# VHH binders against q9y6x5, part 17

Target 1, 379 residues: q9y6x5
Amino acid sequence: LPPKLLLVSFDGFRADYLKNYEFPHLQNFIKEGVLVEHVKNVFITKTFPNHYSIVTGLYEESHGIVANSMYDAVTKKHFSDSNDKDPFWWNEAVPIWVTNQLQENRSSAAAMWPGTDVPIHDTISSYFMNYNSSVSFEERLNNITMWLNNSNPPVTFATLYWEEPDASGHKYGPEDKENMSRVLKKIDDLIGDLVQRLKMLGLWENLNVIITSDHGMTQCSQDRLINLDSCIDHSYYTLIDLSPVAAILPKINRTEVYNKLKNCSPHMNVYLKEDIPNRFYYQHNDRIQPIILVADEGWTIVLNESSQKLGDHGYDNSLPSMHPFLAAHGPAFHKGYKHSTINIVDIYPMMCHILGLKPHPNNGTFGHTKCLLVDQWCI

## First folded at step 1 (VHH)

Design b30 (framework vhh_5j56_2)
Fold by ESMFold2-Fast, scan of step 1:
Structure b30 (fold): chain B 379 residues (1-379), chain A 130 residues (1-130)
Amino acid sequence: as target 1 above (379 residues)
Amino acid sequence: QVQLVESGGGLVQPGGSLRLSCVASGFTLSKYSSYAIGWFRQAPGKEREGLSSISWSGGGSTSYSDSVKGRFTISRDNAKNTVYLQMNSLKPEDTAVYYCAASDEYLLYGEYSEATYDYWGQGTQVTVSS
């Protein structure tokens, strides 16, 4: 029986939600599996960068998806969440589903994980759904489980992506206990549905399941805005990304733009690309713009306007509010084990080990995840 | 009760021009730092296609589909909660119902995916006579 793995992401699932709300279905999953309490994600703490880091084991500067909005000055191409289908953006790395299909001649299946509806190095997931936010969790789950049971060659790697609690986190903010309680209860019920469906189809005992997320969420406010138009005239630069990390492409001398920005707000750090802190691993890629602005936690960068966002992410990856968790269950994993912290790039080499794949060179450290696995000695 | 209302559609001769307007009511677009507004169209028997988008921030980053690039121009007036689509050099194949759409609070630049947009107008008919 070849090993099988289902990787599930609930977008924007902040790690400390597990301590502030009740998750009976998720807690039952963890009781018979493993929990990593904090996953230190990559900077910028946003959806596309972190989802691609999970499946490549690479920092953003290496895999090329450096933000949710990107611009390439040579080709004049623009990347966004509604303009993400050009393979150009994804070809700087090899995601695990491509490796799975090429090394072992196995199939992969995908229900909306970022990048899975794009041919990458001329290889697309064997089974996939084109991204559509209107498709229910149940329909995504039905397709994934059908493919896991009815594929030849067999599906050994499958992914499932869900947009919540990120959408509600932005709308209500993580401190809105009434609304977030309702949203998170619904997610726990979806986890219960997932487990029940896998049991009914005879998949549960032989399938490794990872439930994780790409980032957390922090509270924002109309009282915490940085008006970029108060710092610099728009004629001096092109704006590639705005908040909470602004990507600035100067139209004049870079030093002149930097000097106009550097003292504009006490709640924003301004970096020339070469001065971006080494700990971010956010420097060595042409898609990273010449000047980067990083807002302090809970501050929103705006352009002569207010913001209705009550929650946001993208902030410094050292912030616990930006961290997701990882829970896992299956024959590869210990039962009832808790681990404190791993790096998000460590997930890829662990998944390669579980599937028996040779990982591409990556920034993860297999030793960090050894204690989760039954076939590893962990001292 | 968020509403987007399109206007300015009608019948024109090939080579003519129209300006469509999209007025937001029940909310203020200038209050959303992450709002994206797009124009879409749907001809009978065809799928809905994205034409142009504009971000609600600062100078307003714009993008255009290849079918309309150089002929159509998107613009915004934040003070009036209005987005415009200026359509020049109209062709019979431009005949369609035109929709204005607005996204939620995410930062968006160059967006064309229908799935990204949460608020939609009723549509306005544009007919270009052969």
Scores: ipSAE 0.000, ipTM 0.147, lowest interface PAE 20.0, mean pLDDT 87

Design b31 (framework vhh_5j56_2)
Fold by ESMFold2-Fast, scan of step 1:
Structure b31 (fold): chain B 379 residues (1-379), chain A 130 residues (1-130)
Amino acid sequence: as target 1 above (379 residues)
Amino acid sequence: QVQLVESGGGLVQPGGSLRLSCVASGFTFDTSDYYAIGWFRQAPGKEREGLSSISGSYGGSTSYSDSVKGRFTISRDNAKNTVYLQMNSLKPEDTAVYYCAAKEFYLPWEYTRAGEYDYWGQGTQVTVSS
C-alpha cells in the first residue's frame, strides 16, 4: 500500500506554550513519535505566507504569497479577501497536493488549509471544503477521515487546518495565563479526539500524522504603538498592508516617501525594497512593495488610532516568540525522538520523501529532517 | 561527515575523452537525500567555474553550463555512491583542476555558484595538449 500522510495545523501555536502549559494528549502523541521543539518560519511570520511555505518548501518571495494583503504592481490586482478564489495569487508555486495528484493513482483531501479551495495550475484538491471559519473541528475531521478511507484513487495526502490558538492569542495576548490555559487545554482535547478517531477507524498504526503550526504570538500593548499618520500624510502613499509589517506603495517620488518615513520611530525599520535584509529572503517578487516598514517585537503600527490587539505576529522570523513546533507520529517516524530546530521550508521535502513524490525545486534541506525518519541514517 | 574524492584526471590530446569519478561518503544516493553534487573547474589565473550538477535524489536532475553542454555528461551510480563526469571532444581551453563539490540543498539551478557548496574534494588535474 502507498504511504499516507495527514498534515494538521493549529494556527498561531507558539512553541514555548509546550513548556508553560499541560498537554497530556499531545505528550502521549510525542512519546510514540517525534518532536521538533522550534520551527524557524519564513518572513513575514503571517498565516497565508507560512502555510504556503509548508506545502511548497519555498520562501515567500519565491511562492508569491508574500502577505495576507497583497498588491501586484504589474497586473494591478489586489488580494485582501481570504475568500478570493483567483488562481493568479497561488500560481507561482506548485503545492504538494497538486504534485501528489499528478502522480499515477493518487488523490488529495483538504479541510480548510489555505489555497486548497483554489485551482492551482488547473488542479484543485480532489476533495476539499470551501473555507468557512464556523465549521467545527469535528466536521473537518469527519470529512478528512471519510476521504482517507473511501476514495478512488486513494487519498494519500490530507490536510486539516484549525484557527486556534491564533484567534484567542490576538484577543487575550499570550501572557494571559487564565484565558490561554483554557484555550490550549481545548486544543489538547481536540488532539485527543483526533487520535481516538484515527484509532477507532483503524488508521492510526499505518497513517503518518504531522501536527505543526505556521507561527507563534507575542504580547502587544497600547503603550507600544507607532502612529504612521505622525510620519507621513496619507495622500503621499497607498497602504497595502499595515502591521507589524507595513507595505507602502508611493503616490509620489519613492525617495521622498522614504525620507518622510525613515527615522520617524525608533521602534520600526524602514527599508527600500532593494535594502531589505538578505536573511529575510523577502525581496525578489513584484508583490513586495517599494517600501517596507518592519516594527520591533510587540510594537503595533496604527493610523491615528488606539489598538485593542493584545497579541500579534508577523515580526522578524529570528524571534523565538514567532516560532511554532512540529510533532509527528507514524510508520515513517522514529519513536521518542526529540530534535531542536528545523526550517519551515524543510517540511516539504520531508513530506515528499514520505509519500514517494519527486519534489519540485525548493529551499528546504532534506538532511535537516533525516533524524526524524526510520529509513534514514542518523549519526 | 561528508567527504568527496576525485579521480580520473590526466593528459589527453585535443578531441579526446576522459571520465572523472567522484566517490562520496557520509551520505547515500540510494535515499531521498537532498545532496546535490556539482563539478567545477579552475584554470590558472581564472575564477572557479561551475560546469554541471546532479541531484542525489529521485534518479537525479541534471544541469550544465553553456561551455560544456553537448560535450560533457554527468551521471550517478548509486550502488558505488559515485558521480561521474564524462568529458568528450576536449579542447585546450578545458585544461584545469576539476573539483567535485556537494551541497546540502536541492537547488540544481544554483549549480554554478561555488560559494553555495559546503563540501569540496581535493581536485584532479586535466590537461588537454598536443
Scores: ipSAE 0.000, ipTM 0.113, lowest interface PAE 21.8, mean pLDDT 86

Design b32 (framework vhh_5j56_2)
Fold by ESMFold2-Fast, scan of step 1:
Structure b32 (fold): chain B 379 residues (1-379), chain A 132 residues (1-132)
Amino acid sequence: as target 1 above (379 residues)
Amino acid sequence: QVQLVESGGGLVQPGGSLRLSCVASGFTFSEYSYYAIGWFRQAPGKEREGLSSISSGDYGSTSYSDSVKGRFTISRDNAKNTVYLQMNSLKPEDTAVYYCAAVDYLGYSEWLKPEAYGMDYWGQGTQVTVSS
């Protein structure tokens, strides 16, 4: 039987939550598997970009999902909630489910992972659910496990996405211990349900399971706002994305817009596209705008308004608050092994190895994940 | 301060239509406003669900949940500072309190979420009852 992998994402699960809250079910999962304490994600530290980096092994400038809101200067197309199903936005890379279906006589299954309800290079996940936030975790799990057991050709790669703790992280902020404790306990219970369901169906011993996330969360405040309207009149530019990374398309000379912004706030860095730090790997794509504003951790860019958000993400990917974790269990993984850090782009070539797929060219380094795998030796 | 006021709810028979209105104060709808306005509903004993959104400014976009796509249409009238939800082919399952909500920062949430993140300002709600 071919190797099988289930990739699970809990959106916005900051790595430090593992140290500050109790996760009995997740700790039981880790006890007989592996834990990577920090995953260094890609910039910008947003949902769509990082979910696509996990499944392609590419930086955002290479896979083309450079933000949750985008404008392509060449084609004049806009990307937002209403057009996330346009293949144009997703076609600059080949995600692992497409590779799985095209290289092998195998199927893929998806419950809500970003991009899986879109035909990419004319290939859509063999089984999928159209994105709908109202669909319960239980229904997503029921579909995934049914497809893992009852498919021909067999489902060998499956994905499962859940919106929490991101939604509650934004609403309450990560420092609200009472509310976050309740939310994180519910997530731990869902992990318990997942493991129990896989055991009941006879899948647990032969299935590789990865539990990870796309980013973390940091505390925001009404005392930490950057009012962009106090810096520059909106008649001088078109706003592509606002906070905490603002994407600015000038309506006048770029240098003039830059000069109006560059000294406006001590809590924001202003970059011309060619001056964006190389360490971000966020420069070489037409969807990256001519001027980028990057707010300091916990600061929110606003347009002459307050923000009720108590938590946010999108900040510098060197910040530990932006990092998720990775836990895994299954025949491919060591038992009881703990690793300090990997890059989020390293997950893709590791998953290709587990599934026996030839990876497309990518920015990940297989050597970084060797210590997790039973058929490899790290040193 | 931003305020949202819903109206247009009421009793309707299955297959009927209603148009809900959401009047905003404290900001102006225009190509230079930077808000998204969404419609949500909550039926007794159920979680609040997102139905539709429309953004302001140059990035005006509309989205719909699968349960209402093709039946409900969101629109705005910038001169009246109002967002509408046209509801056609109403079913008993559409019976709920309907809420208008507004969010800053269009780039933050690619999805309509059933709870308060993404939506910074909420209206008081308007009751829709489909008679059977």
Scores: ipSAE 0.000, ipTM 0.213, lowest interface PAE 14.6, mean pLDDT 86

Design b33 (framework vhh_5j56_2)
Fold by ESMFold2-Fast, scan of step 1:
Structure b33 (fold): chain B 379 residues (1-379), chain A 130 residues (1-130)
Amino acid sequence: as target 1 above (379 residues)
Amino acid sequence: QVQLVESGGGLVQPGGSLRLSCVASGFTLSKYSSYAIGWFRQAPGKEREGLSSISWSGGGSTSYSDSVKGRFTISRDNAKNTVYLQMNSLKPEDTAVYYCAADLEYYGLDSEYVYEYDYWGQGTQVTVSS
């Protein structure tokens, strides 16, 4: 039968949590598999953009999910994560579950991964759950394992998404050792449950499993706010996205709006679209607004209001606090191998190789991940 | 559907205290999602000002604007679906219509939506005057 792969994401799992907390179940997983200590994600370091980059191998300007809140200047459509069901937003790329279903006589399964409850290029994941944050990890796992065992044609690619530790990272901040310790211990227990379930069902030895995340988390504070209303009047612009990367659509002259913003705070950078640093790969898409504000790490952009968040993400992707990790186990992977860094876009071509799929053109480099794989030489 | 009803406003002398209540209906808590309720005010001819917020689910993290920090306290009673704003040491410049607002659109994918308040009450007048 063809190779099988389960891709698991724990949202907002900062890489250095692995050094500061104990993860007995995850460490057992890594001991017999591989660990990539840092994954350099794409800018902006947000949930929808980075989850779509994992499964397409593309920068945000190429796959079109450029933020969790978007405005498309050509079609005049508005997008928020509460209205993600329009295929228009997702159709600028081909995610791996679509490729899996179209290239081979194979099925895909999904428990809550962003985009999997939307038909993309007229193809929806063969088995999926409509997004609902109230559904337990156990129910998601039960559905995924059932589909991996009982599908025809066989499920060869499956995804599982979990909202923690992101939700708690926002609420408590990543520096709240007592609360984060409790949350991360619970996540480690869920990893233990996952491994035990796969062993009990006879799937463990023949299934490739990747555990990763989309971004990290940094500490925020009420003492680190940028009040945009102190910079510029609401009549001058439409706000498409707020914090920590603000997307500004001018209602009047772009230069006048830029001039009002550029010196308003020492704790944000203000860019005209054409001046956005090339290293971000965040310029060549109609959904990227004419003016982008990028807050410094730990600073929150607000509209004359309090911020309830003690942690946030979306910041510069060069920041280690924004980086997740990747761990993997299965017949495709070496045992006990540790790797320093890969790019998040490199995950897609690696997964295509494992599944025997021809990848669509992408920004990843297979050479960066081949040392993780038993059927490859590092030279 | 979601409805927010404010109460507890009125006339109070400078240095006095008031406790505002916001009763929420039409939604339920999720243990894995964050919902936030905030207090805002708007004086005639001025823009709406954010004062304080509390997460509805989980442990209830709080935040305050500088203008009210140390004077106002936000709290919740989940069993009564109620959020309170305890206002102490009231000043004439605190005179405004006070609104509660709820962010109930957080789906666990990104907590930044906690800043965006979708549902608003009708407001309660607070007047601080001798």
Scores: ipSAE 0.000, ipTM 0.124, lowest interface PAE 19.9, mean pLDDT 86

Design b34 (framework vhh_5j56_2)
Fold by ESMFold2-Fast, scan of step 1:
Structure b34 (fold): chain B 379 residues (1-379), chain A 129 residues (1-129)
Amino acid sequence: as target 1 above (379 residues)
Amino acid sequence: QVQLVESGGGLVQPGGSLRLSCVASGFTFDTSDYYAIGWFRQAPGKEREGLSSISGSYGGSTSYSDSVKGRFTISRDNAKNTVYLQMNSLKPEDTAVYYCAARLYKYWGSLKPSAYDYWGQGTQVTVSS
């Protein structure tokens, strides 16, 4: 029987939540599987960029989803103006479900992972759900497990996406112990439901399951605002993206815009595109704007308004608060093994190995994840 | 404090068009993954129905109910902090109070009223000859 993999994302699951809250169901999953305590995500630490990095193994400058809001200077297109379903935005990379369907003549299934409802290189996930946040976790799980059991050609790669704890992290902030405890307990219960469903259907012993996330969350405050309107008039630029990473398209001389912004706040770094730190791997793409502003952790960039968010992400990817975790269970994985850190781009070549797929060129390093795998020798 | 103010309602003949505006205050249309603005309507004696939504991201990902696909178009002007609903080919059954609503911490594409955290006061649209 071909190897099967289910990739599950709980959006905005900060790694430190595992240390500060009890997760009995997740702990049982980890006890018989593996845990990577920190996953170093790509910059910008946002949902669409990092979800696409997980399934392509590429930095944002290489896969082209460089932000949740973006503008392409060559084609003059705005992301989301095309209902996020324009293949143009997604075609700079080949995600794993496309590779799975084309190399092995097998099916893929998707419950709402970013990009799975888009035909990429003329290939859409064999089974998918159009994105709708009102669809329950239970309904997503029911569809995925049905497709895993009842498909021809067989579904060998499946994805399942859930919006929490990110939505609540934004609303309450990660330091709200009462509200976050309730939210995280509910997520742990959903993990319990997932494991129980897989056991009931006879899938558990032969299915590889990865539970991960795209980023973490940090506490924001009304006392930590950067008012862009205090530094520069709207007539000088077009705003492509605002917070915590602002993408500025100048309407006048770029140097003049830069000079108005560079001393705007001690809590914001201002970069000309060519001066963006190399460690971000966020420079070589037409969708990266001529001036990028990066707020310090917990600071929010605003336009003469208050922010309603008590938590946010998008900050420097070196910050531990921005890191998710990865847990995995199944025949490919060791039992009871803990690993410190991997890069989020390392997940893709590991998944290709598990599925027997030849990975497309990518920025991940298979050696970083081989200690997790039973068929590999750890260095 | 988040506030939403609708305008542009009124009386129109069958086959006509109206453009509704929703002005948001108390927050900036920014890079929040989970900001969405939706349009809903409620006719007397009926439940509130979701029509269309647009994400809070700069470009705005859109969703439509089957009853309005091809007739209604949602759009956003971030500089004015405003969301529009362009309504074409209006029918008498489109008569309702139209509401603007915001989801600030849940993904776009949901058209269920229970998913929305903040609501405007509503604007009346009447389609009659």
Scores: ipSAE 0.026, ipTM 0.502, lowest interface PAE 8.0, mean pLDDT 88

Design b35 (framework vhh_5j56_2)
Fold by ESMFold2-Fast, scan of step 1:
Structure b35 (fold): chain B 379 residues (1-379), chain A 130 residues (1-130)
Amino acid sequence: as target 1 above (379 residues)
Amino acid sequence: QVQLVESGGGLVQPGGSLRLSCVASGFTFSEYSYYAIGWFRQAPGKEREGLSSISSGDYGSTSYSDSVKGRFTISRDNAKNTVYLQMNSLKPEDTAVYYCAAKPFRYIGSWYSPSKYDYWGQGTQVTVSS
């Protein structure tokens, strides 16, 4: 019987939410499985980049989804979250559902995971839902479990994406304990529904389930704004992405634009592309613009305007506030094991191992996840 | 009922600038977890062309068509429930009726496709002429 894996993402689930709020259903899941307390995500700490890193094991400069809004200087194409159906943007890597379908006589299923409604290397997920934020978690779960039980070739890899707690994290901020407690309780209830559904359908004992997220969330404020219009006139540059990492395409001399920006605010760092810190692994791609601005944690870059967002992400990936967690349960995983940290790129080779797939070259290290797995020697 | 109202159009000389505003009513930008607001234009006898979009996902994700890239900038003021299009270095070929449009976030087709948008303003005329 081929091994099966369901990968679940709750967008924007900051790791320390686990310490500050009660999650009875998630704690029951962890009790008989594994918990990785912190996952060090990739820079920039945004939804599309990190979701694609989870399923490719690659840094953003390598897989090509370098932001939620992009410009490719070679082809002169534009990308936004509304324009993600062009395979061009996704073709710099091979995500795990494509590998699953091409290496084995197996199917993949997807409920809303970024990239799964796009043909990548001429291969689209065998079963998928076109992205629609209004579709309930229940409907996504119903489709995934139907496909896991009623597919030929069998579905061996399935993904399920949910937009919370990210949307509420932006609206209320992570420090709003009253509103965040309500939101996180609802998520815990959804985890309970997921486990109950899998048990009722006879899937629970033989299915590997990973629950993770792409990034965290930090508190923002109207008192922490960087007005880019105070630094430089709009006529000097094209804005490719804004906050908290601004991607600047100069219309004039690059050095002149850099000099106008470099000392504008004590709360952002200004980098020429070649000066971007090596630790970010965010330099070697044509979609990374000639100048990037990186705001300090909790600061928002604006264009002579206010911002209503009380929470944000995209900041330096060394910040604990940007880190998600990973929990897993199933026949591949130890029971009751807690691990401190892994890199988000390590998830891909671990998943390939569980599914019996040969991973494409990647930036993950399988050794980092060995202690989670029953068939591996940890010591 | 959801309504979008454009303003700021008018007659301008080549090389000039205009700022268009789109005020939303019947919903707030903060109410939608995921939405896209786009600016479109239509010249007489031509199809509506997508110019720029801004999304609520991660606040400030933007896109631009090649025809306006580097000249137009989209921005948002959530407190005023307003989206702006700053238009610089205007050319005679920019003459058109300009529309703002809104949709729940969709992974179906490009942000610049008019058919993907559910709510539309009435339009504002921009004329670039010497």
Scores: ipSAE 0.000, ipTM 0.151, lowest interface PAE 17.7, mean pLDDT 88

Design b36 (framework vhh_5j56_2)
Fold by ESMFold2-Fast, scan of step 1:
Structure b36 (fold): chain B 379 residues (1-379), chain A 129 residues (1-129)
Amino acid sequence: as target 1 above (379 residues)
Amino acid sequence: QVQLVESGGGLVQPGGSLRLSCVASGFTLSKYSSYAIGWFRQAPGKEREGLSSISWSGGGSTSYSDSVKGRFTISRDNAKNTVYLQMNSLKPEDTAVYYCAADRLYFGSYLTEREYDYWGQGTQVTVSS
């Protein structure tokens, strides 16, 4: 029987939460598996971009999901939550569930992972749930485990996405220990439920399970606002995305818009597209706007208004507060091994190796993850 | 930009019923929307209190405060961008300005005013003989 892999994401699970809160169920998972303490995600450190990077192994400029709100200058199309089912936005890459289904006639299953309810290159996940935030973790888990046990061709790759602790991180901020401890304890209990369910169904010993996240969270404040309306009149540009990375489409000469913005606040960097730092890998895509603004950690860009967000993400991917972790357990993984850091794009080629798939060209480096794997020489 | 407009308030006798409507604009149902609409009220000299909430996405999960459970029912019509609060067995102590509120980062059921980003102007409900 081919190897099986379940990929689980808890949105917005900052790596440093593991040091500041108790996770007895996750700790038991890690004790007999592997832990990567920090995963360096891709820029911008947002949900859709990073979830697609995990399953494609590509930087955002290469896979095309460059933000949660996008404009494509070539086709004149706009991406928003209401239009995210258009395959156009997702077709610049091949996610692992598509590769899994096409290379060896295997099935894939998905509970809410971004992109899995969209036909990409005319291929949709064999089993999937249309996105609905009201569906419980238990219902998502019930469907995934049913599909893992009762499918032909067999489900060999399955995904499970959960919106917390991101929603609570935004609402309360990561420094609210009372509310965050309550939220994180519930997540740990869900991890316990996941392990128990897999054991009860006889899946645990033969299934590879990865638990990870797309980004972290940092504390915001109404004392740390950048009012864009104080920098430039709204008539000079179209705003494609606002905070903490603003995407600016000029209505006048680009240089004139840049000159109005470049010295407006000491707490944001203003880049012409070609001047965006190479380390971001955020330049070579028609959906990246002519000017981007990057706020400093904990600063919020606003339009002559206050912000009620107490936590946010999207900031520079070198910031530890933006980093998630990765934990894994199963026959492919060592037991009790701790690794310091990998890049989020490295997850894809590792998963392809575990599943016996030939990866599409990608930005990951298999060597970065080989020490996690029992069938690899780790030197 | 989320905007909320309440209607349906007025004068009613004790034991009577009213249905409030909240028309929402600037958000739409999408598969990734996390919006919720809540109903709040404020009587003169009292703090604003949460009464009920409903999720905008999915199956429309609801919650109620203990003061209105069994008397008030929240519902939604997503095609009309409208949330309703059906109020039965009204009492003089239900006299207040009623507000609808929206939260774009909602997950679960919250009935505290701090948790809502957008607010309507309010509609007056008076229960008196």
Scores: ipSAE 0.000, ipTM 0.156, lowest interface PAE 18.2, mean pLDDT 87

